# Designs tried in a protein design chat: VHH binders against Phosphatidylinositide 4-phosphatase SAC2 (inpp5f). Part 3

Target 1, 352 residues: Phosphatidylinositide 4-phosphatase SAC2 (inpp5f), of Danio rerio (Zebrafish) (Brachydanio rerio) (a8e7c5r167to518)
Amino acid sequence: YKIFMDSDSFYYSLTYDLTNTVQRQGELGKSDQPLWKRVDDRFFWNKHMIKDLVDLQAPQVDFWVIPIIQGFVQVEELVVNYNESSDEERSSPETPLQEPTCVDDIHPRFTVALISRRSRHRAGMRYKRRGVDTDGHVANYVETEQLIHVHSHTLSFVQTRGSVPVFWSQAGYRYNPRPRIEKGERETMPYFASHFEKEVETYKKLVIINLVDQNGREKIIGDAYLKQVLLYNNPNLTYVSFDFHEHCRGMKFENVQTLTDAIYDIITDMRWAWVDQAGVICQQEGIFRVNCMDCLDRTNVVQAAIARVIMEQQLKKLGVMPPEQPLPLKCYRIYQVMWANNGDTISRQYAG

## First folded at step 17 (VHH)

Design z5
Fold by ESMFold2, look of step 17:
Structure z5 (fold): chain B 352 residues (1-352), chain A 122 residues (1-122)
Amino acid sequence: as target 1 above (352 residues)
Amino acid sequence: QVQLQESGGGLVQPGGSLRLSCAASGFTFSRYAMYWVRQAPEKGLEWVSVINLEGDYTYYKDSVEGRFTVSRDNAKNTLYLQMNSLKPEDAAQYYCATDLYDWSGEPSFDYRGQGTQVTVSS
């Protein structure tokens, strides 16, 4: 489908509902309704701008109202070729000039796409940039969908990020801004619960990946999160902590492998969405919710690592990749750039 | 129920050729990547070839690359392996296999047939 961008921040499509995952679109089924009536309200950014038009109750207007998301979209075509980087490294300055070659491409190809949808709730500058609010919404809430397309198959894996849903703040950056809890444990309980009631309704099961440091200044926030999770005591939540700074100084995907190895069975049991011409083959059984303090760099690295495990599982299931091998090096480098661009875009939207 | 039935094995001299077939039933054949795997005496299962759902992407272990060719006919629910330039080390029980319910991406070959014996001697 064609996707149009108003700026680096806003995206729309005339025919595809960018607000819904592949899985949610399958659950909605076939519909003649206009796109704006089928949207996920969380990501319908131009809702209030167009409400006067839809209040006219003119059926023709319904098909001209186009939903807009804030977030990120990138699409890449990739080739499964394990020899490309090796051939480049073998090049020698003494090699003769180019020889004529036949253009031939027999290697497997697939399309990968990232779609990030930023929640419209808490969009204005008047909202705190941290934690939960009295409506149960959290700061920097983004749903990221990784799509794979090959032949007639569409595969999808979805993750969310969002601020720790307690009341806290962190003053503007100077040398050492200190995080601060703004409300007590008891006062926070109903708003934490309100947030996760909505999350469980939407995703059914959640695996929380808390990347907040277990020592130092961040500890107060991580401890508050764990306490609320324990008090909420919902069997549909699974809580995982990972001290990112102890394992992953810099953006080294290999060091994040400690986490993905430890939760590999959880990742595998989550599965992913798969649709072909005959319909839905399988569905994702929950969601990973990943956070650090601001849900930016650390969160983005971990989400990329989890999604890479899933991508390899998806491609091997289809026979597009061979067993017992990781992504080809060139595919992995492009994948890293896609996720870096995602992180940079979310960071700009959060800061501005 | 899922059934996979291999055929086409036999005794061949070194350098000879065989063509294996696998008839599949009890599942939607075109929705699964298919494998040829082999097992020599006192060895575990070893995959030798993979083919994707549509049949246009194939992979081979290095030891058989250039000598074996996998193909499939989704209309007939049949998988094939053409084995050329056979060597004594290719002697094994050959199975067709798939990972019907495994989502890990690392093959366990949870569904396979009884196999067909390939013997290279004389």
Scores: ipSAE 0.645, ipTM 0.883, lowest interface PAE 1.2, mean pLDDT 82
Fold by ESMFold2, fold request of step 18:
Structure z5 (fold): chain B 352 residues (1-352), chain A 122 residues (1-122)
Amino acid sequence: as target 1 above (352 residues)
Amino acid sequence: QVQLQESGGGLVQPGGSLRLSCAASGFTFSRYAMYWVRQAPEKGLEWVSVINLEGDYTYYKDSVEGRFTVSRDNAKNTLYLQMNSLKPEDAAQYYCATDLYDWSGEPSFDYRGQGTQVTVSS
């Protein structure tokens, strides 16, 4: 994999379609088609720039068009070592900064990549920053893929975030403005359904994780979401509510484990994508759709927690990690930084 | 048809060595992490070693680390356990095992062979 970053926000690869998950790549099969003809349109950000050239339908133009995503990419190589203390603790005042380290061939190693793809729909400042629109698109829609590469194996787990798909706003200069519902329940139904029909077509099954507070200012939005889910009555949707602030008060983010423990069987049954040199070994059976009010910090924490459960399952299934143990502490600290960087980047793109 | 067949057990003196083998068939052996599991009399199953798909990453329970060595030959669909410096507490029925259907990553031993007996006595 070669991934080029032109700025903090935009990424491309000359040979790999960053708009598609590992699973969607496998569903498309092998092809000599130009990358732009195989893209996921939701994440094809340079489409308008090259529209006149694409409309020419010239073969030589096809191979000059490289798909670009907006989002986040970070790649880290990790080592499974339970006998290693923090580098900060082992640094001696006598040693210089950045001493060479030797490669440790005894311990297992793997690559982790985090790829977030922001939808090009509803991306500009002219769009409302909350809810659904009349095309069924939601604000702050991001697909996040966590990849693991070990030897010839590529593993993938995908989650989405996106605004509650009803018509609502939370605008105003005053601090902590109250959210308001802009359209009635019946008027909202077809647009809510339009959004989830597209989601079900793409991901087959969705597990909604709604993180909005069940009391106070946020309750009206959470209630509206649940009402629409019940009216839509699609067996491919599962709805889970978790009051993030009640459980994680005082920055006790370890209490997100209450949620992941409660849905552990759902996480395990969803599985993950696995490909090797011989082809597709298994596929992810659905997707988690996670939201809070703005789909930023709370959403990022919960997605990281779910993805960590899957990562440990993946590594243990392949024998890269031992059974009955969590990630080594150093690996987990790097993992936390990767997800923190993801959240910060998504937040800057949303606020901008 | 999935089959796991252990062999190589027997009687040894304390400090002695044995090498166990497990012949696998009926599934794509190279796509599964493999375990050696033991059961002492009146005790439950205890995993003692695990090896990854390629055979280059191994883990051991503390009680056997440094004394046991797991390996695999994916071309021959065979798993091995070299047991050195055997102690009386190592006496048990030894099984090779894998998780064909469990995706949690924690060992369920949803498939294992019939086992081979290891006895350590003077």
Scores: ipSAE 0.680, ipTM 0.897, lowest interface PAE 1.1, mean pLDDT 83
Fold by OpenDDE, fold request of step 18:
Structure z5 (fold): chain B 352 residues (1-352), chain A 122 residues (1-122)
Amino acid sequence: as target 1 above (352 residues)
Amino acid sequence: QVQLQESGGGLVQPGGSLRLSCAASGFTFSRYAMYWVRQAPEKGLEWVSVINLEGDYTYYKDSVEGRFTVSRDNAKNTLYLQMNSLKPEDAAQYYCATDLYDWSGEPSFDYRGQGTQVTVSS
């Protein structure tokens, strides 16, 4: 798959639909329809730009129009090798570079791709766009798909992020301004419901991971979110609160494992998408919707942690990793960089 | 119904060799990683070897590394374990196992055959 970058934020492919997940593509099946007619509209950023072309009703339009996403794409090839000593110990200059004994040992290899798709709805700058609108769209909505490719197997795991779906604002760039609720609970109910009805329709089941502080200035937003969930009372919604700042204060991101351990059964039950040449082997039966206040750094860390658990499960299922072992350190480092790049890119796009 | 049938076990002297086979049926064999596991007397079940779907990636327990070789023939739905330089510590009931419906990544060896006995004489 050749992915082209027009800029730091926009991606397109001539041969692959970047707007749809592997699972959605499988559901759509083989179609003779042009790519731009099969897109997920949420992530089709050049839709407005092509309107005039589409109105021409020229057959060539089907060839000329390529769907463009805004977000992040990175692809890496990883090698599963548990014998690779951390390069840090080799810093003693005097150890002759032992010629990598080309031990023809065929180490397992797999390709990992991270694709984030930003919604074209309510795309705006940080602090200017928060919460839900009257159409049920939330600020900074991003669908993130992790892809694993081994031989003829493609595995996928999808997560979403988005602003807390109530009417709220946070004015000011310089100071962490106090968030404000803009509309009352009853007035918010229909729009909250509208948002999650669409989400449930798309993803079947949602597990909300709310990372908003349970104390301090952010508490009012967290409380409003929980209240709406309770009022909405949908069995397809599960709500999990995790105070990220309380657990991960001082950049102790390893403490996110407390969350992943707590929701391990939910992760396992959710499953992931798996396709081979013969068709669909497994489907993802739900989705994690992760949020903090701005849905940036904290959200990215938690999504990465969940995705890592899934990746290890996937690789073990394929026999690419042995049982009872974690991802090799070198693989983990590359993986962490990928997710960090994802987070940074989304942050820059949201800052405008 | 998922069926796994092990064969090839027996009595050997230390330093001897055995080749185990496992015939699989009732599932798409080529879509699953396969395991050899063993249970020695008064010990728990332990994994010995794993092979990926295509048969080009293999892992072994440290104690059997260099002595055992796992392979598979997807066309025949058969798993193999060549055991060389057998030691008394290798004596156990050997099982072919697969992780069919577990998505947790931790191998549950719930799906295994009746096993084949390997005895190494002292």
Scores: ipSAE 0.902, ipTM 0.971, lowest interface PAE 0.4, mean pLDDT 92
Fold by OpenDDE, fold request of step 18:
Structure z5 (fold): chain B 352 residues (1-352), chain A 122 residues (1-122)
Amino acid sequence: as target 1 above (352 residues)
Amino acid sequence: QVQLQESGGGLVQPGGSLRLSCAASGFTFSRYAMYWVRQAPEKGLEWVSVINLEGDYTYYKDSVEGRFTVSRDNAKNTLYLQMNSLKPEDAAQYYCATDLYDWSGEPSFDYRGQGTQVTVSS
């Protein structure tokens, strides 16, 4: 498939539905319907823009309307070679990614794609839009899909991020203004429930990873989130709190492994989507919903860490990686850059 | 029912060769990476070799690298292990295994056959 991009924010494909995950595409099955009629509405960014065209009810509209997503897409081909040294120059996320050099054809190869889809609902600038609305939409909701392709196999793992689904805001001209709760618990309950009912309907089970600080200014939001989870009392929701700042102070992002180790069984039980030529082999049975206050850097780091665990599991499942070994260093570095780019792109979109 | 049946083991002299076979049934063989594992006396299970679904990617334990060759025939649901230049330390019960229903990528090899004994002695 060929993907096009505009200004590093908008992506479209003439042949591939960028609005739907591999799993959702499998569920929808083969269809003669045009792409724009099969989209996940949440991520159909240009829906409003094409309204007039659609209203014409002209047959040609099916060819003219191409679904566009706002978010991030990057595709890399990686080679599993444990004898290669890491390119130190690629350690910086600011360094443009270079195409991996093929040393020889005997090493396993796989393609990785990272697709982030921003919801068209309540997309707004940082600090201006927070929390949930009366429709159950949260600010800056993003679905991120990691794809692995090997031979005829396509594997997918999906995560989401979004603002804490309570009514809250950060007002003020100061850097990092104090968050405040805008509505009481009782008033918030139906909207919180509405949000997660839709999420559960879509993803079956949700594991909430809340990275909000357990101390300091952010605590009030974390407490409100937990309270709503407890009040809602849905067995399909699991709540995990991880104080990112406490564990990863001093940019010790490797300490996120503490979290991934703690939730390892959950990760493994969640599984992933797997499709081959014969059909669906496996389905992802839930998703991680990761959030911090702004759902940017911290969230991206944690999502990347979880996704890495999954990728290693997937590659080992396929026999592309050997057991008892991590990703080759070169692969890991490229992978880190991909996620960093994802994070940066989403951050820029949040900034407007 | 998942069944794995190993064969081809025996007694060989150091430097000799054996070819192990594993007949698989009860699952879609072509959708699973396959493993050869072995257990020597008083040792735990250790993986020896892994082969991907299509059979074009293989990995080996360092100690057997260059001497053992894993292959598969998906049409016959059969896994093979060619063992050359056998050493006394290769003596073990060899099992064909798969990671059925294990999604961790680090299988316990609970799904394995009865094994075939490889003895290396002068």
Scores: ipSAE 0.907, ipTM 0.971, lowest interface PAE 0.4, mean pLDDT 92

Design z5
Fold by ESMFold2, fold request of step 18:
Structure z5 (fold): chain B 352 residues (1-352), chain A 122 residues (1-122)
Amino acid sequence: as target 1 above (352 residues)
Amino acid sequence: QVQLQESGGGLVQPGGSLRLSCAASGFTFSRYAMYWVRQAPEKGLEWVSVINLEGDYTYYKDSVEGRFTVSRDNAKNTLYLQMNSLKPEDAAQYYCATDLYDWSGEPSFDYRGQGTQVTVSS
């Protein structure tokens, strides 16, 4: 019987390089080169399928080679409309009109897009779902970019997720198997360092948000992570720990606000990318790297919360949202669905 | 040098109207959301209106909504506030403001002009 969900996992564009963030595309500059020559290799999933075509070096073949990502894309148009605004219509009483008139531009409008790019480097390791490998790559590495378009402005905020970069596993017949460290602390150090050297080269500064429980079964993994961060001792890493289950038990996801409030200055100082017709106005200064044990549900909730803070800052900076107000409830509900769909898609790709 | 120069204030009777202007220079005016803020005696700064970069999205505090209209002309680097049906509680020093350096999106008004006085006689 057919495996249907694989077709939902791959995305391409004829005119836009889905492998690169808005910021990376700005850093690369303008070019008439074909899209595949400008890609971020981490996310170029069809590289090997088209090897013979690119090796021909024929000029017209280059424009038929289109980079493909595995991940998630969703685009939504939103309107800024708060309950009880002066533009809100009531169903009764109503006087019939002879001809309909509608002014659709009364409420601010903007487009939100989520693009998640899954790294190709761990694609063939379905039974190895945890940790780092000897090449410095981690399981379930995904770059998620949240885009906003309003008029001629493109705004972008990027986060990453990825497994704790030590050698560990969590498998067995038990209902809730215990995690196990597979290599010693000293042996792990060069591979941990290899992973973060690549991350610092790409993103310059990282703020690690570690969501593993600080007590119980997950403690061994969280302790190993912290020890490696301390041993690596890189000033470009900031380490933040948040016990998700302690703070958010009973489906009280509003308590993720405790984390975003505590790191609000870090979020604000990171800023975001902003491009208009004249070029680059602002760049994001670093990145949040978020993990839990499998980098799925807890990670997705926290990333959505961080991205919501940035979205409100972006929209208020441009005057698209009023000051001192959160997103309208309808916008927030659609936002939550977008991030839920993102999490579900990443989870399906992780499980196979 | 960044400059914001307000004008158009004065004395009006209750129910009267005034039109404030703000001339901007020294920065890319069209890249910033602009605010009108006011400060009444013994009160802090209060934003009264905001307008987006293009001028097509506007917001007002509830106390002035329906009475005040903000607009901008990016070709002339000028911000306007049409104030109608003025009340004694609208009397204040009015400033044209923006956030040149603050990225939080909440108004800090890190830059504002000298202001223009609006007085409503009871």
Scores: ipSAE 0.669, ipTM 0.893, lowest interface PAE 1.1, mean pLDDT 81
Fold by OpenDDE, look of step 17:
Structure z5 (fold): chain B 352 residues (1-352), chain A 122 residues (1-122)
Amino acid sequence: as target 1 above (352 residues)
Amino acid sequence: QVQLQESGGGLVQPGGSLRLSCAASGFTFSRYAMYWVRQAPEKGLEWVSVINLEGDYTYYKDSVEGRFTVSRDNAKNTLYLQMNSLKPEDAAQYYCATDLYDWSGEPSFDYRGQGTQVTVSS
């Protein structure tokens, strides 16, 4: 896949549809339609820019219009090696540079790609854009897809993030302003429903992971979210609350494992997309929708943790990893950097 | 119906060798990682070796590393385990196994054959 990057925020490919997940691409099937006609409209960032071209209805336009996404793309090749001692211990000067025996050729290898797609709807600065609008679009909506490629196999796992889908705001630039609800419960209901109807239509089932603090200033938003979920009463929605600040105080991000362990069955039941040369082997049956207040750092950490669990499941299913072992440390480090980069990039985009 | 049939077990002296085979049917063999597992008397089921779909990646339990070799022939739907330098502690019922519908990544080995007995005795 040749992916082109422009200014760390915009990505396009001449040969690959960056707007659609592997699963959606499979569902669309082989088509003679031009790429821009097959895109997921939510993530077609430059749609407004090509409007005039499309209106020309000229066949040549089909070759010139390349869909662009705003978001993040990183691809890494990883090697599964459990014998690699942490490079930190090798810095003792006395160990003769054993010629790197190309031992790398014998170890399993796989490619990981992380693709985040930002919605073109309600694009704006984080302090100005919160909550849901009358069209059911939420602020800072991002679809993130983790791809694994081994030989002829492509595996995918998709998550989403987005602002709490109620009418709320947070006024003030300088201080952590108190969030406020802008509309009442009854007034919010149809727009909340509109948002999730579209989500359910797209992803079948949603597991909401709400990371909003259960105490303090954020509580009002969390309570409003839960209330709307209960009122909406859709069997395809599952709501999970996890107080990230309570569990991960002092940057103890490892405590996110408490969440992933608690929802392990849900993770496993959700499955993931798997395609080989012969066709679709497995489909992802739902998605995690993760949010905090701004859907940035906390959200990114939790998404990374869930995705790691899935990745390990996937690699073990393929026999690329052995049973009862975690991801090798080197792989884990690279993986963490990828997700960190994802989080940082999305944060910069949301901040303006 | 998924079927796994192991063969090749027997009685050997310490230091001897055996080659186990597993014939698979009832599923797309080439789409699944395959396992050799064993159960010794009064012990639980333990994995011995795993091989990836294409047969180019293999893992072994530490206790059998360097002595056992797993391989597969996808065209023949057959899994193999070459066991060299057998030890008394290797004596067990050996099973060919796969996880067809488990997505947890941790093998339950619900799909396995009847097994083949390996006895190591002087």
Scores: ipSAE 0.897, ipTM 0.969, lowest interface PAE 0.4, mean pLDDT 92

## First folded at step 19 (VHH; from z4 with S107A Y110I)

Design n1
Fold by OpenDDE, look of step 19:
Structure n1 (fold): chain B 352 residues (1-352), chain A 121 residues (1-121)
Amino acid sequence: as target 1 above (352 residues)
Amino acid sequence: QVQLQESGGGLVQPGGSLRLSCAASGFTFSRYAMYWVRQAPEKGLEWVSVINLEGDYTYYKDSVEGRFTVSRDNAKNTLYLQMNSLKPEDAAQYYCATDLYDWSGDAFDIRGQGTQVTVSS
């Protein structure tokens, strides 16, 4: 599929529905309907811009209306090669570039695509938009899909991020002000429920990964979140708290492995979407909803970590990777760059 | 019913060759990576080789690299392992295996009864 970028933030395709996941596309099936009528409304960013055109109900409009997402798209081709010496040894200027003896060794290749879709609901800058609204929409809601394509196989893993779905605010842009709860527990309950009812309807099961600090200024928001989860008492919601700052203090992001190890069974049980030429092979049976306070850096790191576990599982399932090994270093590096770019882009969009 | 049936094992002298076969049934063979695993006496199960769905990607344990060749025929639902230059250390029960129900990628939840490979001095 061809993806076009209008800017660092807006993406569209003439041939591919960027608003729907591979799994949703499979569920929708083949349709003769124009693309804009099949989109996930949450991510149809330019819907309001084309309203007048759509209202004309002219057949010609179908040709002109292209759904645009706000978010991030990056596609990379990766090669599975475990023999690549760390680039550090190649930096010695004196070693003549030994022409890679094209050892005809066919290394496995796969395409990775990272697609983040920002919700058009409650779009705005982070200092102005926090928490849930009366429609059950949360600030900085982003669906992120990691796609792997090998031969005729397309594999997908979807995650979401979004602000803690309570009424809360944090005043100030340039400093880290103390967050405050704006509505009481009872007042919040219906809206919390509304949010998650829609989420459960869409994704079946949700595993909440709350990265809010368990101590300090952020604690009040975490406590409010947990309380609402307990009150809501939905069996399709699982709540996991991980104090990112406590575990990853000093930029030790590798310690996120503690989380992924702890939830490894959940990750594995959730599975992922797999489609081949014959159709759907498997479905993702739930979704991780990851949040911190602003759903930016910490959230991105954790989502990347979870997605890496999935990628390894996916590639092993396909026999593209051998068992009992991690991603090759080169693959991992590219992977990290992709997710970092994703995080940066989303951050810019949310920060304004 | 999911079945994997290995054959081709036997007694060989060091330096000899064997070709193992595995007949698969009861599942869509072409949708699964296939593995050869082996278990020597008093040792644990170890993977020997893996081949992807399409048969164009293969991996081998270091100890068998260059000596063993895995291949598959999806039309025949058959997996093969050509074993050349066999060593006494290669003596084991060899199993054809796949991962049908485990999605972790590191488990071999389905395997056959195995075929015995003996390498005598």
Scores: ipSAE 0.903, ipTM 0.971, lowest interface PAE 0.4, mean pLDDT 92
Fold by ESMFold2, look of step 19:
Structure n1 (fold): chain B 352 residues (1-352), chain A 121 residues (1-121)
Amino acid sequence: as target 1 above (352 residues)
Amino acid sequence: QVQLQESGGGLVQPGGSLRLSCAASGFTFSRYAMYWVRQAPEKGLEWVSVINLEGDYTYYKDSVEGRFTVSRDNAKNTLYLQMNSLKPEDAAQYYCATDLYDWSGDAFDIRGQGTQVTVSS
């Protein structure tokens, strides 16, 4: 079931916990407990709606209470085919004409799913649209999981986005209002630390990718972020800056390759989650935390580029893709549409 | 510990056939995509074929497609390459390979000693 509001999308599954990544579900282990008792609280959007029902502690209601996320879900089946047009292959007169069950049955196939989970903690328009709050939560916090399924293998790669965790605003009636820092550096320190202590507890290691412009009106926000990272001085945080507008005018993907090339070893060393019938084979070692000013278009483009590098590594590791080649063009076009839909949906949910 | 042992190379005339084998040990063979790569004199390594974990997805370089067939037997930890209609251009040292340590998929960081394929009249 999908509920469409002007700006919101909610998703649920009767048998699968959409609030948890493949990796977190592996860490929780197997259980006969109802889904709502195993959820990731950050993404459990109907928690308050069902509070009175779960307080009854009746077993029959437990299995009818289904966790709901706000975010995005899209699933596509892709084929690895490097021929630009499969229709140009000539039919052999020796081959019988058959009713097709599936186009291109001889090429490798895999399923790609994209799941984005918006944090409930900054829900609605009654919260600030920028920065951190006094509970250590940030605006526009979204966990995005890219899943691949082929045969009995489930592969997963997870990224987060979220506002720069300082106290700031960018609102006004001007054409391009200047962002403003609302609390001093020292006053901000405990809230910045509170946010990242929770992030490190969850993800163990974080690689921050800050896409804020290093010159002009955005510089004050980028400088504040870097200063807080340095003051926090946690060895589990790595800070990377990339001036998106300087390198990627017009949202050109080829210029984003400058970033992915520069951090390629970091991406490769992070790995990804891999689960099989035998159990957990590999786990993701940390997470990319990506931001720009509003964590929308620039963030979405960079996350798609990072996830593409991982997808190609995953498919090559399983032998579903050949070495030394990128994703087939048709696969890449569908991939781009999936990530564009993700970005558009997150943007509409952020706007309200 | 980790070993890949190629065999089956030799001298053959153009148009002839050879069947290469690769015995694997020291790692969980069924968890790795397997490759045949080759190196001709004064050239770098060139991948020739790939087979996925299950053995049902295969890829070949254009220059060998239709002539070479890769297969694997996960119960015997063995990789095979059937080479038909051999050409002088196919002469090279052939290695079986996998990406055990580098998960980028392009490194071929584990390979055996190789087996020589020579095609001449």
Scores: ipSAE 0.648, ipTM 0.884, lowest interface PAE 1.2, mean pLDDT 82

